# VH-VL binders against q8eqq3: the designs that were tried, part 8

Target 1, 246 residues: q8eqq3
Amino acid sequence: MKIHIMIAEDERLAREELMYLLQQENDIILCPSAENGDQLLNLYQEYNPNVIFLDIHMPGINGIEVAKKIRNEFEDKDIIIIFTTAYESYGVQAFEIQATDYLLKPFSEERFKIAMNRIRKTLSTKKVRKPKVDKLVVNLDEKMMVIDPNQIGFAAREGRTVKIHFISNEVIETKMNLKELEEKLSGFPFYRPHRSYLVNMDCIKEITPWFNGAYNLVIKDLAESTIPVSRTAAKGLFDALQGVHH
Short names: E, the ipSAE of ESMFold2; O, the ipSAE of OpenDDE; V2, 0.75 times the mean of E and O plus 0.25 times the DockQ between their complexes.

## First folded at step 1 (VH-VL)

Design T3 (framework fv_teclistamab; at its last look DockQ between E and O 0.01; V2 from the best seeds 0.00; counts 0 for: pae E 16.8 > 2, placed apart)
Fold by ESMFold2, look of step 2:
Structure T3 (fold): chain C 246 residues (1-246), chain A 122 residues (1-122), chain B 108 residues (1-108)
Amino acid sequence: as target 1 above (246 residues)
Amino acid sequence: QLQLQESGPGLVKPSETLSLTCTVSGGSISSSDYYWGWIRQPPGKGLEWIGSIYYSGSTYYNPSLKSRVTISVDTSKNQFSLKLSSVTAADTAVYYCARHEGYYSGSYFDYWGQGTLVTVSS
Amino acid sequence: SYVLTQPPSVSVAPGQTARITCGGNNIGSKSVHWYQQPPGQAPVVVVYDDSDRPSGIPERFSGSNSGNTATLTISRVEAGDEAVYYCQVWDSSSDHVVFGGGTKLTVL
């Protein structure tokens, strides 16, 4: 997963130093930067970042006011806020707004890495922030069905049709092929373990060996299901589950 | 599998507006993870980034083209578009649409359209 | 504005190693991406973030970046590697995407 990070900093050199540090991290996406509090609030609503590095002393609405607005008016308790400041005395105010950390200027690489580690820990213990549009629309014969992709356990080809198996044990049939379904589920953790199957990796309960380097999957809450993993797909599946990239 | 396809007229007269559409299939243009860009390549020459758009409508343009370029998005059609006004022969190029993550990160263009040649001539 | 400089061409015999350079002021502080463009085709990323490879790109494609030079290295060059190669950075100080001029790799 990529962490979407936004910077609110009016001083160009400080902004560039922070961007330099952020660019050394391999798991982040840098949103457009804000140079004042009003701009930050507009960009925040537009880009929906996971993390804001927020300068306390900005022109217009200062960083503390911005953070209060985000927490209270937008009611966003999940956004991670890292304050930046030249003065150590702001730690109490950061705690009161539930900031994850703060960084003193000039930025220390050591302190920055500590802040990044806290960001990663916080994200790993929180519910993943959902996209603004997180539903799948699937065409059936005479209707369109709105589906939460997180409720799909797997899909399987049976002859000319594909059956979508929900973790609720409900099954629907679509004339969409697995390639089209996989494409509509892009951005969700789905994988093709076999030419006839598409599996939700977040729903995998067990992986058991099978003959000739193949495997079988068991899906959570669908314990009667067994999903084959072909020999050629096995490495890709394990790499995807472990976050390995080559 | 995500696919991008450019469409639009292959011939545009000087001083007119070049208009292209990129149709995205196999993925949603409304993803918070991605930006959608236009890149052009004059025949026999290198690549030039024109600009990018986020699904909310926010745009980012090459400063050398900013006064003539408009990029827009239609999330209901899963498409984004390029308009380049006041074209000259110098705007003759193959035009690509492409996807990338983050505007200000170390993002790269991971999916490209096939490209469409647009010729500017009388 | 930020400029990336590439040699216009590199020629190499099959089985040998090709090195394609991308020069830029302080490029070692930037993330460099490399694209392969076969004749008549769209570019395809072969190396990103200086040295990482997308899935499906052979290990013989590698990259490095330090000082004022980034380098794409293609070991055991094959005839199918013949293409134009572009480097690319995103330069936050100039606020735009910058491509190099391209290097034509010819496999003799």
Scores: ipSAE 0.000, ipTM 0.411, lowest interface PAE 16.8, mean pLDDT 81
Fold by OpenDDE, look of step 2:
Structure T3 (fold): chain C 246 residues (1-246), chain A 122 residues (1-122), chain B 108 residues (1-108)
Amino acid sequence: as target 1 above (246 residues)
Amino acid sequence: QLQLQESGPGLVKPSETLSLTCTVSGGSISSSDYYWGWIRQPPGKGLEWIGSIYYSGSTYYNPSLKSRVTISVDTSKNQFSLKLSSVTAADTAVYYCARHEGYYSGSYFDYWGQGTLVTVSS
Amino acid sequence: SYVLTQPPSVSVAPGQTARITCGGNNIGSKSVHWYQQPPGQAPVVVVYDDSDRPSGIPERFSGSNSGNTATLTISRVEAGDEAVYYCQVWDSSSDHVVFGGGTKLTVL
């Protein structure tokens, strides 16, 4: 079955870029695009897309509000929502509405492909009631952030804080240490390849040999981040990736 | 004791790329506690942050220079480097490399190189 | 962009107390750091995290930060204290290191 995708984007250039990228895919049908939230809501009812690429920052009703309306008013829990954003700081709010992914503008072709793969994977598993993905609540200064663990590429100890790196290349900082974070992410496919890193194994693109029996991980984030794997952690990582349970 | 030393050409022609290397001694650049930064100072002017890099390759850049700046790290040589493309006379400055402390709990530069003057001239 | 404002110059007689201010919006919520740069030399941190002092820096150097103003205080000023002083913060909203314009301290 072809995937019906609808775009909501107020920026013409961004909209055209996204359309172009989508047109390169063979298994999609591009629905009419919306330029604002109200148009999206109207078109949504008419075309009933499987996926919405939704800009967070649109005039009038913002993308988050639109998504909430779709979830709550239309009671559509199955629609896949991909948020688009020009601002790193707003990406985190997208996690509250169980978005499948979020993309930074301008769009990277590689990052777009990652998003498409995620969409396809999600659609293939629709029949499997994914257990309510336990959201990660992170305290950031005076704010509590709700994070979808599936959106995390990796976490790293950088200086005195831990930075959580999202697939979109957005980064947030927490006072939580990596051990605490790992515990909270229990049940998700995270691994400690290094004392200073916690990686989402589903986001590993490549493993490359490094010096002295160590390895590097290339992450499926926008920046294609490189994460070191220590000698001691290498065997365990391979076992975990292959589904070998000790 | 930790020491940083800048090296590279002191003269660069307009439109060319400025390239500098910072060699770190007395400590490992592969420390999880620090970033490594570049700061410049035009003659008679104040300090301007260029960018910082973590040993893993993660970078932060000054937005005003981001399009022209590339910072890289070589952990095997205990060095990190700066490239600034399309230079003009405005890029004439003393360039410093420095160890850059963490962000939320305090972000400052605690060890500095002596600095190297780079002049952009035809 | 976040901006730090310093007076361009401060003059004091030997033995007196110099105060150099650094102004910024809600700077009291940030960690402020101070650098001393003697003529022809690299900067050296003299105060970090508002009021902490590195080892080797004399107790004459102290810092405070509240509201919209951070202050570097140099007591019992000596001729050797003549330098340009910079305040610096990290702006988390833009992920940017921000320096003040510098204050030239002249010892009369």
Scores: ipSAE 0.000, ipTM 0.480, lowest interface PAE 14.0, mean pLDDT 87
Fold by ESMFold2-Fast, scan of step 1:
Structure T3 (fold): chain C 246 residues (1-246), chain A 122 residues (1-122), chain B 108 residues (1-108)
Amino acid sequence: as target 1 above (246 residues)
Amino acid sequence: QLQLQESGPGLVKPSETLSLTCTVSGGSISSSDYYWGWIRQPPGKGLEWIGSIYYSGSTYYNPSLKSRVTISVDTSKNQFSLKLSSVTAADTAVYYCARHEGYYSGSYFDYWGQGTLVTVSS
Amino acid sequence: SYVLTQPPSVSVAPGQTARITCGGNNIGSKSVHWYQQPPGQAPVVVVYDDSDRPSGIPERFSGSNSGNTATLTISRVEAGDEAVYYCQVWDSSSDHVVFGGGTKLTVL
């Protein structure tokens, strides 16, 4: 799962520098950026990011007030906040209001990497946060389907197409491949147990051993569908189910 | 030149609400860099912070006074106001309005009004 | 609640150095600001962020802050320095501004 990051930064050059640094990381998805506190609060509600890089000094509501609204009025303790500031004295306040870190402008690559490490460490100890991939849009030959990913049990490759199986036992067929589907569902707990399958881990009912170190999954659907687990995917699946969801 | 000026009744009866206004001139209260606060000083005693407000309406109150205090801002009049309810003789003090930069440990009160004495007496 | 302790009074002769202390638990981890209040007047900031001076404040005013004690130092004291001095911190744990009780500097 990729880390969804949002930036609120009034100054264009500082915003562009931060975007450039973030784009060098391979596990990041950038949300639209904000240029002031009000815009940030609107985008935050729309995109539900994992992390906000938040400038303290912005036109309108300042970054400290934005952070307090997120923590107190929206009651969001899961979002990671990294303050950005030209002033060293704000470092103390940033730690005191439950910010994960702060960055001084101009940004150094060394300090940025430390902040990124703290973000990843913090995310590894938190319950998975689902960024706003509220709906999945799938293009079918005759129409586009708007799908709630939580209703998907699994997807399977059959020939040149992929069939998406809902827990309701409804099935739709798409020309999108499993890798593309996995990317679009990156905000949800989907796993590749086999080259030809993508499974919703929240929908796994049972895991049964099979011959030669292989396994079968039983899905929480009306048909009790069975999905194979390859030997090479088995350890990663158990690790994902028992520990770390990103 | 930035100036802050307190105004309001100098005498308030016990159990009533103390109401003061601070008028800001020579600068805008709508600045995102500044907070606007109230500090009081009983005769012959020290300074006590009452609370502060940001132009958006966000408030910070002294925990000891929070149940009785309301601070509000009127950006159209370039003013902010203090209401302190259920007053007693212990609330007799000189009341100052003041400005501070940001909301962090490095913030200090850089401009003060002249102060206005409020006496709580029947 | 966080408490700042100042001596009630300090006396010094003109030309000498006055030292006014502000005691607080782990105050060295906080930024301390100092205000001068001349008789009958509003307070004026003389030192902020432990040791910085606002424009217009003489170099004779300086500050330090470490451990459990912050100190305002006034060198070459003048009669016009006679005032009550207050230290102030922002206590983030209770989210409030704390002032010391004040120290009256008498120049004799």
Scores: ipSAE 0.005, ipTM 0.451, lowest interface PAE 12.7, mean pLDDT 83
ESMFold2 (binder alone), look of step 2: mean pLDDT 92; pTM 0.940

Design T4 (framework fv_teclistamab)
Fold by ESMFold2-Fast, scan of step 1:
Structure T4 (fold): chain C 246 residues (1-246), chain A 123 residues (1-123), chain B 108 residues (1-108)
Amino acid sequence: as target 1 above (246 residues)
Amino acid sequence: QLQLQESGPGLVKPSETLSLTCTVSGGSISSSSYYWGWIRQPPGKGLEWIGSIYYSGNTYYNPSLKSRVTISVDTSKNQFSLKLSSVTAADTAVYYCARQDYYGSGSYPFDYWGQGTLVTVSS
Amino acid sequence: SYVLTQPPSVSVAPGQTARITCGGNNIGSKSVHWYQQPPGQAPVVVVYDDSDRPSGIPERFSGSNSGNTATLTISRVEAGDEAVYYCQVWDSSSDHVVFGGGTKLTVL
């Protein structure tokens, strides 16, 4: 994956030095650069970068104010911020804004490489983070259950109803069909390996070959439940497990 | 060059507050490049991070100890201190103070350690 | 809470290579530091940021980190290398320092 990086830097030479250092990296895409805080906020909304290199001392709104606006007013807690400054005393402010690093001007190649490594480590960690917990609400005849989708191992059609199997081995029965359940669980890593099953891909323990290009999944539940994978669904399952969006 | 030295009582009674001070010499605690931390080690067991402080007073605490721990800094004396309340025998450990690199390396390693001081919790 | 797993002990003959592992979920996405603690002494950092050595640490100490395992490698082991070795990460998602349980290296 490419990392989208934006620079806000008032001084032309400092901006050009950062651009030069960033262009040496093979895994980044450099967004248009800003020369002041107001321009950065405008470009930030348009280009949605992963990382901002942000000069603390800029005319108008300063870099600390820009970072606070992004974190608090735009509610972007996930953006990675690297402050740049001529003055060492700004480290505490960088930490308090939850900046990943800061760089002293003039930029050293060694310190820049450390900052890039921290960016990559932080971005990798965020990528494997579970999304904020959304709940699944399932209507049962006499009540509604509020379910954590991460606790679901799989769901299976049994006769006229669907049974939702938790990794705890608890089972609930619903009149909701598998297509409706799949739609409600969109945004979570669920997959249809078979017309009668919906599986949580995070709960797959192992995949075992069967006959004629079919497979069996073993679930990370107490019973080590076995779920069939049809020949037709097998390629899509492997793509989903190894694909970029999952 | 840089030296850290722990000081405080070696014996604390159960239910009381354990108080330790780390004196930094050969370097300034008022540095934007470093946090200052406390790590403990019960006899025969592993290292456990207690918390870290920046010269501004900003702190990070181990969640398992957070309700009992206070770390403070006194930049005029070049010292930082640990208070651990409501101690039990499980708090018996060697307590280390250490410098934590904030600026110069990733994931904030502890690059200089004090010698450690044994604190025994006993009646 | 994030957990680092180390074997409790490793034995190696003098002159051989010791490998001490540190297991953690996606630990390769984090920076790992290694500390040497000789008996009765304070810990000393021997490897930081996965593979870098502090000034004064012999080149026979090296580190690697990928996937779910970080490894401290000590080549041409000497009796003076006997110590407990700890791995450490900073869990940026929780702002928490995590240490492994330690591995006692015995040179026989």
Scores: ipSAE 0.000, ipTM 0.403, lowest interface PAE 17.6, mean pLDDT 82

Design T6 (framework fv_teclistamab)
Fold by ESMFold2-Fast, scan of step 1:
Structure T6 (fold): chain C 246 residues (1-246), chain A 123 residues (1-123), chain B 108 residues (1-108)
Amino acid sequence: as target 1 above (246 residues)
Amino acid sequence: QLQLQESGPGLVKPSETLSLTCTVSGGSISSGSYYWGWIRQPPGKGLEWIGSIYYSGSTYYNPSLKSRVTISVDTSKNQFSLKLSSVTAADTAVYYCARGPYYDFWSGYFDYWGQGTLVTVSS
Amino acid sequence: SYVLTQPPSVSVAPGQTARITCGGNNIGSKSVHWYQQPPGQAPVVVVYDDSDRPSGIPERFSGSNSGNTATLTISRVEAGDEAVYYCQVWDSSSDHVVFGGGTKLTVL
């Protein structure tokens, strides 16, 4: 499982330090970062992260008000919020917003690790079950397409759109991002081998070594499509294919 | 369909301010999915990033140019602009505007480029 | 100050494989992008996020990134592949985009 994390932080050094700390984790996918609350609200809607690290003191709309909009206007009680602040504890405010934790700047590795453990514990207690519906519905121009996820080989990001590739070689284009598509396919065996790809693990035919320690996946489609595997995703991929969890 | 077009004077006098505009057509600059940048290339030399802007006005500048550079965005005109002050002959270059996907700033590549405009700094 | 190092030139015979390297400290922890610039033209991205290809870029172009070296590989090289190739990363330590110096590919 990959945890999709978004950062809102207006100070460059603090944002950079947090990014470096997150990069050390093997199970993190970093969404685009925001430098203010308005930017975060736009990116949040597009990327649907699991976790937001949210600076309290930003120009314009502050982090507390951003969190309130997410909880109230977007009605999102599932997103994990971690506040960041350079000043005295805002524990009371964090508690009222139902934040999972908060971090004081400059960030200590010990406190960051505690916050990460709380995030993982919170995510692991969520019940994951197969969806009631066995079909994926995608909105297209003049119609809605009802898709059997078992017929999807992979999806690939191309600029501002995502192309869904069927094992039949037909392709459809959607404005959904890969994170949203991954969420809609929850309960089906899809995996992110690379930032730009979402792969049906049931449709992987072969895993081939590439030069310099990289891997490629060959899909069970008519074209025998080749999908790259990032170094960070490689171990998670093999564990997922074998059904092993650590 | 997406087109980026640089415009501005091709000749700038030393000590003056170089001003260029990039007009975006076939796509919206008011998208959270993209940032917009300026890259330059002196004749016979390599590419040098000048800076990038998000439609909210947030900017990143090349540290070596930061004291002289301002990038701004005009979402109503679907344009973004570059101002480079106190120019010298070393600023003679082809100037490109470009779009980059903002999935992760760590991934920040430029997927569409303008044709480039040559700016010569001379009297 | 982060620096990307590319060889100034690489020569290959038609039909052979060209490999263009991009060296950087812990570059494997970053996303590497590659641009092709034919003479007198604007750059075109040929590989992004280490190994992804944009629509319209031939499968002959591929990339990898590990440790301190990223590599652009062009198989079955054609005369039309002659260009200067640039690698690029985002450097988190200074919040800036870094380009390599460029490699001129000559097909002889």
Scores: ipSAE 0.000, ipTM 0.411, lowest interface PAE 15.7, mean pLDDT 81

Design T9 (framework fv_teclistamab)
Fold by ESMFold2-Fast, scan of step 1:
Structure T9 (fold): chain C 246 residues (1-246), chain A 120 residues (1-120), chain B 108 residues (1-108)
Amino acid sequence: as target 1 above (246 residues)
Amino acid sequence: QLQLQESGPGLVKPSETLSLTCTVSGGSISSSSYYWGWIRQPPGKGLEWIGSIYHSGSTYYNPSLKSRVTISVDTSKNQFSLKLSSVTAADTAVYYCARHSPLYYGMDVWGQGTLVTVSS
Amino acid sequence: SYVLTQPPSVSVAPGQTARITCGGNNIGSKSVHWYQQPPGQAPVVVVYDDSDRPSGIPERFSGSNSGNTATLTISRVEAGDEAVYYCQVWDSSSDYPVFGGGTKLTVL
């Protein structure tokens, strides 16, 4: 399971340090970061993260006030909150507010790993937040199909049409182009490894090097298909898989 | 357990400096993540925050009093102190010391208060 | 400067419910604390962080905070609850605590 994490931190260096630590984990997807509480509340509603790393001291709405809005006004008891603070001896107070943990600035690798372990333990025992389960409606020649995006392994341009390959091995053909499909799937972990492909990152099984900085992907349960990764898309793909958003 | 006790002169002349000390017992100023503050209450009026200090020496002052207020901490004696300069009759009040969280900023432990009268 | 508005007084009969309000612009985004000050005594925190109670405070005391109004609710009021009640927030933009003007609760 990929853990969707959002950061709210007004100090650029602290924000970059936390992003660097999170990037080293292999089971994380980073949502866009916020620089203040108001931005965090807007992005939280849009991206529905599993975890928020929340700076206590920010201009305007502070981190405690943000956490209270999420718990009480949005009635969200399932989101995991990790506070970040420059103050020492915060552990007891963080517990009182129903936070899962806290991190002191500057961030310690050892303390960060403990927080990550607590996040994973909490997620394994907590009700998992439902991912955004919007249906995709695709017009076919003589019918419309209602599609669950989670069932898509990849989509590929083939001649003049786009074919959507399901993990069930079903294939459908649509007049929608890859850009339109990507836009409709923007709430799901899809990536463009090549101008002719759109891949579900949750379904990637293997990545193998090819020539001159290019790669090939193999999708779970669709091993017969090899998907190319261009040089220009390779860094962004690895960043996306490791949870870094540009 | 944790107790705060104010001490200092109960009578100060106009134009002089009001000086009070808060002694903390049952806990350590330097071993906590709390602010330590001063609040006053003129007779028959409401509560007014004066200022707070962290054990590192970082201070926060009420903007309306900032030019006259100095708060300091002595971790070796487990005390913190208030100096308010150029006092007038308007500074007559009960003065409280209190502890508050840097996260919640609520005052969870208060001293009993000490009345300071400014008169000639 | 941030301002908290409280009614100057509230009267309630014993056994009834008293509600004391604290008004402030977008106060629902702030942590609100409530203090009870009996006549001639130091204040005591009765509700902190909007709705939490310190150990030793009866469950009759509760708090809420939403939009522009925070409320302290005292159920089954007793004569001993007669006091002045103050709300307080931290103004994060100016970095200092702000108190309301106080509400005198009279139990008749």
Scores: ipSAE 0.000, ipTM 0.394, lowest interface PAE 16.5, mean pLDDT 81

## First folded at step 3 (VH-VL)

Design B20 (framework fv_lerdelimumab)
Fold by ESMFold2-Fast, scan of step 3:
Structure B20 (fold): chain C 246 residues (1-246), chain A 120 residues (1-120), chain B 109 residues (1-109)
Amino acid sequence: as target 1 above (246 residues)
Amino acid sequence: EVQLVESGGGVVQPGRSLRLSCAASGFTFSSYGMHWVRQAPGKGLEWVAVISYDGSNKYYADSVKGRFTISRDNSKNTLYLQMDSLRAEDTAVYYCAKSYYRTWGAFDIWGQGTLVTVSS
Amino acid sequence: SSELTQDPAVSVALGQTVRITCQGDSLRNYYASWYQQKPGQAPVLVIYGENNRPSGIPDRFSGSSSGNTASLTITGAQAEDEADYYCNSRDSSGYHLYVFGGGTKLTVL
């Protein structure tokens, strides 16, 4: 699972340092960053991240006030908050507003890694919230198209191209291969049920037995599209849909 | 159906190299991190190395860092461990193991192991 | 460096409850997973996270953690539970490094 992280930091160099550290991680997606508290509250509502790295000292509404608003006015106790600060004296306030950790500026890689592991441990014991999706950009012959991945039912390889099928039954064609598309969509619940298909697990309506240990997926689209599942992919698909082994 | 099968073990002289393979079947190999874990005769389990699902991150136990290299070929559903500069203390049964889905640090599927003996 | 410490041996009477402990500073920040190993066999995952059982693991197995200690509890031990038990967790460095405890041999009397 990919962790959606948002940064609020008004100082460009501090923001870039934190972005550099985050890009070393393989399991994160970086949301648009905020430069002040009001901007963060707007982006937080739009993108619904799993984690916020929140600078305490920003113009206008400060990071402590932002965190209190998230906890009290939005009643959000699930979001993970990591404070960033140049001052060591904020530990008590961070504790009182249920922050998972805080990082001193300038950031050390060692302390950052410990904070990331604390985030992962916390997420393993809590319900995973669904972040608002980033967009997928696909280059077509005459234009670039900005796509909402939640509207994709599945993608299928047809000859040398890949067709992306929307739940609306709209179809677009791209020269991108399925592996490249899977990589671009790696923050979203997409699965490879077959060499020639990539499916949105949130769009699966039914799983039906077909023949000799194979299955078919029926998609929540207007056409009720049927996608094959290979024997090899079946166990992994059921595990992915159920989230845990039970 | 879900299975990991190690191969490539055997008897080898100190200072030489050996490459282990682990063939995966019954699950989507490219979606999971993979580990190597070893166990010396009559001793406990020792974690050796891990590789991320896409091969972009690799980590090693201090005892093997600089001598062992973990790699994978997702097109062949195969995990590898290249062991260089072998020492007597590397004598062990080597298991490959799969990371558990949506849980960090748990190994839910293990192979039967392959024995590596470094003779002195 | 991180070290996970387990007692080397423990005994339990058939049908009674036994607790196996694992101790280390990394357990303050990371959960332990637990593995059962019978002679000549590969390890089997019995608990992951704080207290989650994989499919097929009997409900007599449970896990808990507090401070720097993680515990595996077997309620109503059966003869087939006789095995070596290992805890595993991340190194205290915060990287993707893993450490096993030394193992505990459980004898069912």
Scores: ipSAE 0.000, ipTM 0.396, lowest interface PAE 17.6, mean pLDDT 81

